# Designs tried in a protein design chat: VHH binders against q9rw55. Part 8

Target 1, 281 residues: q9rw55
Amino acid sequence: PQVEQLARQKMWNLAERFVAGESIESAIQAVQALERDGIAGNLDLLGEFIDSPAKCTEFADDVIKLIEAAHAAGIKPYVSIKLSSVGQGKDENGEDLGLTNARRIIAKAKEYGGFICLDMEDHTRVDVTLEQFRTLVGEFGAEHVGTVLQSYLYRSLGDRASLDDLRPNIRMVKGAYLEPATVAYPDKADVDQNYRRLVFQHLKAGNYTNVATHDERIIDDVKRFVLAHGIGKDAFEFQMLYGIRRDLQKQLAAEGYRVRVYLPYGRDWYAYFSRRIAETP

## First folded at step 1 (VHH)

Design d14 (framework vhh_7w1s_2)
Fold by ESMFold2-Fast, scan of step 1:
Structure d14 (fold): chain B 281 residues (1-281), chain A 115 residues (1-115)
Amino acid sequence: as target 1 above (281 residues)
Amino acid sequence: QLQLVESGGGLVQAGGSMRLSCAASGFTFDYAMGWHRQAPGKQRELVAKIYSGGTAYDDSVKGRFTISRDNTKNTVYLQMNSLKVEDTAVYYCVTDWSGEYLDYWGQGTQVTVSS
């Protein structure tokens, strides 16, 4: 209908700041623009609810096309995926479909010297995701696959320590899902304190750390920590969301820090945003 | 760029009431919004939070403060009743961006409760 079309167009005027377009081509162009400013990209293909094995495999095929397009454009591929979108928890011939599809994606990225980040989802997927992460690191190497730890979860500090044998690349986030107080800190001060613990311990262990936050107090604390402990700027990076605090992104890059921007793209941006803002009392 | 603007603060007598508002502009996909406060010489603390499943309050304000939300306007409110001198603080609006790795805090609004 006319009203829905007009609403979508108005929403796109706002969302355009935060989404790298609907196509692979627009996403690649956005990464190239960032790279001209000394800022790297992390591409994320937005997907609608993916419920069938065939659709999970089609999504994986589209991620592989993205990787190939990035390479063809002279970009070292760096892509985030959700294992649920490629079939985690679905069996095919006695194997987990998500693991099978993740192998295909990581193998393609590795051919081009690239990297795949396994996004963490809600708390019910942490065990299986970390198990699959360990398997994939064993097959492809920690320089080609990483994962995410969420500071809002009580378990994350222990999970971080348990992975040290892999010398893993980990993206530290506060957490983006509503979780019950039985598994997650309800107090933001505890989440922020645990975030610092995760980052500082991972850096001190000599592991590559992605500091994914717009919280300037935490960023300043990380800057002071690495200076105080003689940790080089090649041992970590700051990560931020596309369109958010572009001033801070440019400032950090100008100061010589590594900066990477998470770039969501795809046709499903409107559905994604609409679901996020539709709340019930 | 997401911006949060608090309003409604000021001076009020102990036992009085005050209503704070927080308007989000730009774009937000958050599932939760809340209020934090920072008293002179103290660290910031959670006051109230509203999310799709309900509300949460600090024990010190439970029964006196009520958080509510107008999702159409991307605005959250804090109704403060039976105010005490110890409620004096700068009150901050905060939003959690689900899936976005983003925490935004507003500039704050001063609430001063006089005896």
Scores: ipSAE 0.012, ipTM 0.202, lowest interface PAE 9.1, mean pLDDT 83

Design e01 (framework vhh_4orz_3)
Fold by ESMFold2-Fast, scan of step 1:
Structure e01 (fold): chain B 281 residues (1-281), chain A 120 residues (1-120)
Amino acid sequence: as target 1 above (281 residues)
Amino acid sequence: EVQLVESGGGLVQAGGSLRLFCAASGFTVSRNYMAWLRQAPGKRREWVALIYSGGSTDYADSVKDRFTISRDNAKNTVSLQMNSLKPEDTAIYFCAARGYKSYLWGSDYWGQGTQVTVSS
C-alpha cells in the first residue's frame, strides 16, 4: 500500500544517517570511506531478540560472511556481536548455542588477524556474558576478543577490576537499555562520573580502552588524564556511532587520536534506530 | 616479510607533472586496499588517493581531476600520476596498504616516502 510505503520511506530517510545500509557491500563501502579519513570501523550486523536456534545459527553464518567480505576487501575484520543473536542460553542438555556460534565467529576473525567485540545487553545477561568472555579470551586471546562494560550499572566498576587478570580490551559505554534503579544509576551525573572512573582505572591498569562516547566533557577529561599520566595514543581509542558528530570524529582523528566508528547495517535497522532517537530527544 | 618502496619524486615547476611508483613485495597489490598519503613540513599526514581491492578509486578534494591512482597487477605496483602540480603539493609522499604494519594508526610502519618539491 502507498501509505505504508511512504511511512517506511520517511522513516528510512531519518534512519540512513545512522545505518550503513542493508547489505554487507554497503557496510564495507562505508568502512572504506571512513578509512580514507583515518577512521576505523566496527561492523555490527543488526538483529535482536532472535527466537529460534536455526535463525541464531543463520545469523552467525551471516556474521562469518561479513568477516570474509571485510578480509576480501582489504579491511582487517573488527566486528561486534550480541550473544543473544547467536543463541546465548543453556538448553535442556546444558549446551549454549551462543557460545558455540561465538567460537565459530571468533575463530574465523582470528584467521584474518581480526577482532570480535561481545556487546553487552540488558543487566540480566551481564553474568553469563562475562563468564563466556573469560572462556573465549582463554581460548582465543585478548587480542581477538573484547567485551563491553556499561557505566549506568552499579556493578560495572567491580566487574572491571575482576577482569584485570585477562588484560582485557574493553569498550566503555554509558548504557542504552531501560534498567530499574535497583541495578542502574537513575541520575545522569552519576552515570557520567562512573564512566570516568571505569575509563581512568582501565587506562591506569595498562589495559586497552575503547572510550565510546559523544560527550565532549568526558572526551576532554580523557585527553587530560592520558597526558597527565604519560599514557600513549596507542593504548586507547575513541569510539563513536555512525552518523553522530562526524565533525568531532574528524577533529579527533586530525589531532592524532585513534577513532573508530560503530557501523550498524542490515535489514533489522528499526530497533537500533528507535534506540538512537530515544537517546537523543 | 612485506615491503613497500616509493620512487619517482623530484623537483618540478608549477604546472608540471610527476609519476610516483610504489613497488610491493611479500603481498599482492590487486587484493589490497592501497593508498597514497602525503606530509608537508609542519603539517599532519593526509590521504591523497585510494584504490580499493575491487579497483574503484577515490581522491581528496584538493587533488581531484589532477591526480590519478592506478595499479599494475603484473608488476605488483601502484602508481600516482600527478598533473598540474602546485607549490601546495610539495610534500613527502607515502604508499600504504591496509593491514600492512597498521598503517592507519602506526605511522612508523610506512615506507621512507619520496620527496616532491614544486617550485613557483
Scores: ipSAE 0.007, ipTM 0.202, lowest interface PAE 8.8, mean pLDDT 84

Design e02 (framework vhh_4orz_3)
Fold by ESMFold2-Fast, scan of step 1:
Structure e02 (fold): chain B 281 residues (1-281), chain A 119 residues (1-119)
Amino acid sequence: as target 1 above (281 residues)
Amino acid sequence: EVQLVESGGGLVQAGGSLRLFCAASGRTFSSYAMAWLRQAPGKRREWVALITWSGGTDYADSVKDRFTISRDNAKNTVSLQMNSLKPEDTAIYFCAAKSYRTLYPSQYWGQGTQVTVSS
């Protein structure tokens, strides 16, 4: 028999800790609440893998509406997108649709002095995403476009070094996809050690580094590293997920560190929430 | 949303073989990593095998050299060939599509197919 699903209203009562609502208005209000605590937002419109070219363009249009709404609310737009959600890999008139839509999104953000983070996906999209990232940085500047490197991938140290000519803003994460041992470290200890290598090398290269982790041991190691190497608090930030370790977010902000919180919102919250509840008791 | 439907389960004697299929509908899953997991009565779900978009594969030690995962992107299907089956392989087998956002749980799960291995 088929498993009966829970009523969404009851699920939402649990999910509201991890999701900034279903609307642009609720997402903007959540960012404003964080800013009152000295914490910045990174807005993410939920919409995993959209397969229709028309729907990819609709999604891009909704991201642009979000950017406009953030600006209208007095917030400098900072938004994460997945290139797969805006058409990466789909040909439209001889051009990659994801690249075309990303240009529209980044151009709008740049008008308002904003920033777009190109979220990294599974290992099969790393090459195309990094190539498109290079193209977009060349067109818009590293101050308006960033991307993500995942420490669980063997390739990531080499990828980081290969991008140094761009002086790129990179968000360092451990990684969140099911990957084969041929491309990713199977052991947590190796992932954590490679995470430190990515962060330390990027900081030492003089590149803006987003340290996206809840792991206090890594956070403490980063604090010691920047102090030992004379790296200012304006050269990096800590990033965390909405609703996770709110105490730590506020502590770091109170200590004078830059803190940014990833705020997912939108009607596709159920999938995101299911992942959060699996990770957090 | 993609819908996943498993098939091919059944009763088989120890040492026998079964082939499981997972069919996706709605969206193409060619950009997703596909995985097989299993759950025996009273136990947690256990990862069994995975295949990436490009055909790269990995297997749990308990099934290595006995199971083979493959995919057909044209038909939106992933299959698991199970050889040299043992009574301890008895479980409900689930197909999972891993989106580009999370490892676990996936945004897309099948309902499962029962595999029973008799001694």
Scores: ipSAE 0.000, ipTM 0.137, lowest interface PAE 15.9, mean pLDDT 83

Design e03 (framework vhh_4orz_3)
Fold by ESMFold2-Fast, scan of step 1:
Structure e03 (fold): chain B 281 residues (1-281), chain A 123 residues (1-123)
Amino acid sequence: as target 1 above (281 residues)
Amino acid sequence: EVQLVESGGGLVQAGGSLRLFCAASGFTFSSYAMAWLRQAPGKRREWVALITSGGSTDYADSVKDRFTISRDNAKNTVSLQMNSLKPEDTAIYFCATKRWYGSTLRSSDYDYWGQGTQVTVSS
């Protein structure tokens, strides 16, 4: 209680670099600052709670408020959500609150010409998330809904190919740190090689590809690949995390590449910030 | 290498109290929510209490007002104070957390569990 509150408050001075504030207003201002530098935003409302139907619906309502605020500020809404945060999982009647809430969120974004990225979570949620992604693309169109594939998973290369009929927008990430070796590559070199395979195959298939990494070797390989294959700068973008490698973000934008920054915000920033510190040397 | 070790279980008479402890290692403890779950003989595991990284708490209706969850980030521990114990509280109690890269915990489903500590409440 008191000790945890004081630690959280003291850490905010450091966290301001990595988190776009606690309010919708601060998040919108952060996106506008990035747009002045030719960099787009991807807004993520942070949260940490036990999942209950009421809490999940409240979270979805707050995401919709964010979409409305972005539109009102002249920003084309681009928001990431975790389906678990809005109630993913069939109840005893076969209804999935997460899917219902995702429809509400995507419908609002589509009204404003916006986009929702369905963040991928742990390996146990991949099947249901990809099934729901297919359903939502069918209802709203691939220009308004995307999802994430994680290169650390053995299954991701096959999953990517299975989605080609949708012409999907996919954000490629390396993936979660702690997965068992039965489902994920334990070696970084294999994760990095599979990341290149996912990106290159998706680009070659003619699908919009979000290259979400700070790894300069991979970025340089992507630059060479698109030049060698005549792939235009309108067919993909580089994505990075807010406050990480700001120099590289600006450099890529200045070189004419599309750049988008993942901007977490909200009152639950402490968990996110602590993870960022733990992952940095 | 996430490791969770529970202690503090035992035999107690109905109406009595016990305090459970969980020592955590192998992850950035302060960044993650911690939970207590229990499993009674022949029954499914059920969630009991949650404390978020920020210190917010939540409880199952069956234990609300009787149990208190707390954490000590300096010692990497979470505890559960159990008051007014009833025979139906008899179960193995587990502490748990979910740890994955770049995500916020949103679910009561936890991936990492301790071995559990037995609590037996006599009538």
Scores: ipSAE 0.005, ipTM 0.304, lowest interface PAE 11.1, mean pLDDT 85

Design e04 (framework vhh_8ghr_2)
Fold by ESMFold2-Fast, scan of step 1:
Structure e04 (fold): chain B 281 residues (1-281), chain A 121 residues (1-121)
Amino acid sequence: as target 1 above (281 residues)
Amino acid sequence: EVQLVESGGGLVQPGGSLRLSCAASGFTFSSYSYIGWVRRAPGKGEELVARISPSGGSTSYADSVKGRFTISADISKNTAYLQMNSLRVEDTAVYYCARKSYWRGSALDYWGQGTLVTVSS
């Protein structure tokens, strides 16, 4: 229908602020534009409702194409994936399909000196994701694989400490899923306090820390913490979402901090865009 | 970064002995349920030949090596050992040191690069 097509076109005019286009080519161009401003990219292929083993493998193939295209364009591949999108929890010949596909993706990134971040999902996937993270770090090295810890979960502080043996690269986020109070802090103040604990403890442990927040109070506290503890600007980075606080991204880069922007792209942008509108008035 | 580095492999005659060492860095043995030795020969699957829980001192062996191989660990040196006696041609394989985390059942989560053991006359 014409009405549906026109509505999608009109919605895209708003969404293009938060999404780096529908193609690999547009995503790469967006990363190149950021790099001209001294800002790095973290590429995320959007994939909602990946429900079959065949679709999970096809999605993994498309991530590998992205990695190859980034390398061909002179960009060091840095890509985020959700293990559920590549088959986590699905059996294939006695092995987890997500783990099998993650190995293929990380091996390709490693060929090009790249990095894969394993995005964390809802609380029911934390145990299996951290188990698979340990496996993948052991096979490929912590310089090529990272994961995410969510400060809204009670368990995250203990999880962080349990991973210190890996010297892991971890992206610290507050968390975006609706979780029961039995596993997650219901109050924002507790989430924010636990976020600071995760970041500060990870930095003090000597682990590369990705501070993924737009919260200026937390950013300022991190700046003070690293200065007070003699932690160099090469030991951590600030991460933000594409199209959000572009002014702050440029300011931090100009101050000499490492800044990386999470760049979602792909045909399944509508669900991501809807979440951004709910979070960003 | 977690690393397991094997050493001590080489060529030995049937009936001979070798001692393999596994130097661990990036973690302490007390953080894991066990350290194991896994071998892989051409045309064969992987076999867990021996394991030790350094914090508890518990050991176990595959039937194929029981009575001939002895696993041990020196927690102060963060190093595990495999003493291999009465070696047979069938023991020819690449030997890997491996570590198991508390989050896994029987599956191993880290492997070294391997050391080749060749038993030949």
Scores: ipSAE 0.000, ipTM 0.084, lowest interface PAE 22.3, mean pLDDT 84

Design e05 (framework vhh_8ghr_2)
Fold by ESMFold2-Fast, scan of step 1:
Structure e05 (fold): chain B 281 residues (1-281), chain A 121 residues (1-121)
Amino acid sequence: as target 1 above (281 residues)
Amino acid sequence: EVQLVESGGGLVQPGGSLRLSCAASGFTISYSSYIGWVRRAPGKGEELVARIYSSGGYTSYADSVKGRFTISADISKNTAYLQMNSLRVEDTAVYYCARYRTSFKPGFDYWGQGTLVTVSS
């Protein structure tokens, strides 16, 4: 029916605001547009919970193509991956496939002076992801691989402290998955307070900190904290999502802060878009 | 070590054409920055008229020159070009080739010496 076709077109038109297109070429153009405003990009090829080993390796190959394309376009590769998408937890010849594929991806990024962020997923993957993060930092260096800690989890403060020996680059997020109260703070106020603790402790430890939030109260608190503690603008950055609070992104960049925007792209945009629509304050 | 050398400037009548060249040395034009053409007339501020990301080919132009100027790059020669058509008296300026950093500390980090373009009858 005609109504179904029109609804699908309207859905894509709305989703396009949050997604940098379906191709590597469109994603590269989006990064270059941000860079004109002094804002860096973090490229994310969409595709979560890929179910077969062959598809996980194909996804890793596509991430490597993205890294090569970014380099060819004059952009230092900065890419986020989910280890589940490249085979975490799947055995291949006695080794974890996700770890094997992550090594290939990070090695390629390192050739170009780039960086890979290991996105954190739901709470059941935290232990294995942090173990693999430690392994990868040991092999490639903290200047080429980072990971994410989620303030909604009770465990995150302890996890942060346990990683200090690595001098790690960590992206601090509130968390986006529905988690049980046995592992996560149910109240927003507690999540927000724990977010501040994670950021402040990581900054004070001398570790590069990515402050990934659109929450202006937290941003203002971070600004005050770094000023009060003599922490330079080269020790951290603010990160935001593509298409959200573009005004704030430009304002922070104009004030001299480092700003990076997470740019999802790819044919699997529907799952990402659905999560954006479903999220609540 | 890094150098950008412009050539191709000169005197031309209104409506004429010129092609500027920017030869890069000390870095590969296909890596990690864009090449821009910046012009400045006596007593005026600087204007970024065109830019190209050295590989991948993304380009952009100032409104004042859009449709008249074309920026391109020959990666094998490590050279960027600015094709200027339908030139106007107000295009008279010194044209600089410059490399621009685009992230975190954005700005021009290497400049050529400039080449003079004079459009007059």
Scores: ipSAE 0.000, ipTM 0.181, lowest interface PAE 11.8, mean pLDDT 85

Design e06 (framework vhh_8ghr_2)
Fold by ESMFold2-Fast, scan of step 1:
Structure e06 (fold): chain B 281 residues (1-281), chain A 121 residues (1-121)
Amino acid sequence: as target 1 above (281 residues)
Amino acid sequence: EVQLVESGGGLVQPGGSLRLSCAASGFTFSDYRYIGWVRRAPGKGEELVARIYPSSGSTSYADSVKGRFTISADISKNTAYLQMNSLRVEDTAVYYCARGKYYSLKGMDYWGQGTLVTVSS
């Protein structure tokens, strides 16, 4: 008991740089601290390996509590969810449970003028996630729900173009899953170049673009691109992870760019922490 | 028991207008479903030309019909409409009313029987 408690506390001392605490209250306080520096938050309730319909609905209920708490604290809710965590692929009375729970979450966020980002997962979920994204945009509007495209996937450039009729808000990421070479670029240089293509094409199409990267060369290329094409600072934002390149976050905000930081929180922080440590050898 | 019944098809001159109706039964437009209009011309594949999410009023259109076609829904009558203006010979097709769980053509799970629209001089 005591040994286990001390081990968790020692582990948390390392993780606290990357995680905004275990509670809604700590997550709200972290967002307020960022907002004092002119930086917005994107809140993510950590929850992995959710296997039962009841647990998926319980997770959705906790996301709704987060949205309500953000509103009560004077913060416009901006939250990321994984559809798998709220029941995507599970049938409940002929309906996809993830879609049913996503509707509840987005409806609550919309009441408060908020926004929900549908995180993209591994390649096997791209088709169903994009179909559900289209459905939810039709129900709630592109100003309240967005999704993610991953530049490491060959398909992403075509997926981006296919969504233009929705005028969608999309977060561009490189991708974090181990994918086979049949669906994903094996070479980092190709991933990085495809990332630029996704961002530049989405900006040219007049769609709100979230540039989610810590790669300074890509950030500099985006800065040059928007200047050269007369694209305003209200048409896009830079997004980064909590505890990563805090210096760069503050620099971009000081330069007048919109900056948003992804803030994971919750009791299930260990898996997220392990991934962050692996990326910073 | 879900049924979609189209009406309003017929022969029209190029540049003319036509209004299609889709009467729905076995569900309500307050349900979380899309209503779409899908057309199929002889020898061609299916094209989703317009869709509406009746509970929110959100609409979208295929590039081929933007600015010419308008989709709408009357929740009290449980009926969807497709107003077709500035019709072209290329608009000649069988028009189907469809209900879907998802935004795309692949998400359409119930279909009407179709109504023929012929645009000819």
Scores: ipSAE 0.000, ipTM 0.183, lowest interface PAE 15.3, mean pLDDT 87

Design e07 (framework vhh_5j56_2)
Fold by ESMFold2-Fast, scan of step 1:
Structure e07 (fold): chain B 281 residues (1-281), chain A 128 residues (1-128)
Amino acid sequence: as target 1 above (281 residues)
Amino acid sequence: QVQLVESGGGLVQPGGSLRLSCVASGFTFSDYSSYAIGWFRQAPGKEREGLSSISSSYGGSTSYSDSVKGRFTISRDNAKNTVYLQMNSLKPEDTAVYYCAAKYRLSGSWRPTDYQYWGQGTQVTVSS
């Protein structure tokens, strides 16, 4: 155990760039530092794989503690969750546990004027996640719960259009999972072009759009698009990952755009850090 | 295309140890991976049985069948995209073809039909 703890401490010097610490307190401090630069936070509790109903409920309880801590610190809560981490697909008393726990989390966030983003996972969870998103928007309102669409999936343009009746807040991402070519574009150029289609169509529909990318060409195209179509800076925001392109984050905020940074935190940081290093040669 | 390749099988004496490896391609093991990996075995004339599973998150949930609990340990190395099965205190009844398998889900399962991708298998023979 001593050798493992020492190795973990050494690796933290590299990981601290990408992770907002191991505790709620450190995550709150990181958000406050961003807010001093005019940048908002989106908090993500990193978790071990959550395979039991009891652990899913415990994770949901920890997310609620985070929401309460953010409010107590004067921060409007903005939190991302994966429904699989709070029990999606597990039955409890005839109801989906993920839906039950998501209701608890969103209700607490709404109490404080906050927001919950339902992270999208692999393609097998898209249908159930969008069904549950519709249910939760109906119960709590689109101002308190949003979800994610992934431009690498062929289905995403149709999914986006099908949700317009909700006037939904959606975070547009390229996609982080390796998916088969039967469901996802294998070519980066197609993914990037579909990303533009999703963002532009959602903005034109009058829906709040989160443009989650570090790709400057896409960012520039979005800037040009909103100017050409008279779309105000209050109708969308740019979102980026903690520790990546901090210069770009500050530049966009200085230009008057809304900027939000995805802040992972928690004891499960090692795997997240390893992925960041692999993707950033 | 998802592919799994097992290695590390062979002949070992009762009470001995072997370490099996499962190298995955076409997906990445990480906090953001949608895959769980299971180890299965099949002896001649018997159905394929589940032995152990590991999820994609850091320190991810592991589970073991009663027949191997305390003797086998599953682990992963995300940098090598590899899952291992450390087999200790091997018995003649552990003789079988061992398979690794992957499924789209973070949760483990003992049902072979839940797993979408399978390796070709590696033979383990425990005899004097």
Scores: ipSAE 0.000, ipTM 0.116, lowest interface PAE 19.1, mean pLDDT 84

Design e08 (framework vhh_5j56_2)
Fold by ESMFold2-Fast, scan of step 1:
Structure e08 (fold): chain B 281 residues (1-281), chain A 127 residues (1-127)
Amino acid sequence: as target 1 above (281 residues)
Amino acid sequence: QVQLVESGGGLVQPGGSLRLSCVASGFTFSDYSSYAIGWFRQAPGKEREGLSSISSSYGGSTSYSDSVKGRFTISRDNAKNTVYLQMNSLKPEDTAVYYCATRSYKFGLSTAQYDYWGQGTQVTVSS
């Protein structure tokens, strides 16, 4: 309706700084602009709650179109997906549409030398996502699929160690969902300390580590850690969100660090941002 | 520790109604979760059967067994971390212990696919 259109337009004026538009074309242009500054992109098609198999498959098809468009534009595809958006969940025959769709997506990315990051969601999805990650690494290789660990969860240090046999590429984040204190640290200081533990342990294990934070104190600690332990700049990267601290992104790239920017786009940005704002009043 | 606690069982006359509640602890119901909550029942000397399930997705996809479709309604209140089973037009053959259970996968009625179970609540339909 008209009131929703006006609210959406006003929200877009704010979101425009942080979202790469509603189309594949605008997302590709945003990645190309980053690459001119020596910064890589991580493309994320924004999704809503998807409640039907047909819609999950359509979403997967749109991710595949994105991968094809990135390749056609001379960009090595690097894409994040939420398994819930492509149908994660075992049916009565024991089949998981999300796993089936993830295979299609990863196979297309691999065809172009690309990479898919399996985004982590709330704590109830951690077990199934890590199980499916292990399966997909076995099928496609750790060079083509990675996942996310969240430092706000008590379990994440153990999860990280349990995956070392895969030599996995993992994106370390603090965490963005509302979680009960029974599974997650309620205090920011504990989350930040656990973030450092996850990153340092993963680096020491010789695993490719994506340090996804804007927190300069953590970034500085990682810089000191890698220098002190002789860890090369080809063993990790810093990741940040599109439109946030572009000065820091450019500074790190100029210092010779690998930098990648998480770049959300799509028609579902309005509903997503509205919910995110409600979570952080 | 994941725990599911059923309540609302009791004695009702044929044609009556009951609402069962299932309160979850040790995890949070979330629109971002990919799990299902199901209601099951077991009558004396019979196998446990699935009745209804609801998915974790916003709005909740639902399923029902033929024996209860049109009489029972499953619903969720994520803010209260609770799933309900509204039982209408109760029959003597609905007499059973009623269980709620959760799984990390899509909704469904197969007992073998559910990971965590409540301890049950007795429903008795008799004059």
Scores: ipSAE 0.000, ipTM 0.142, lowest interface PAE 17.4, mean pLDDT 84

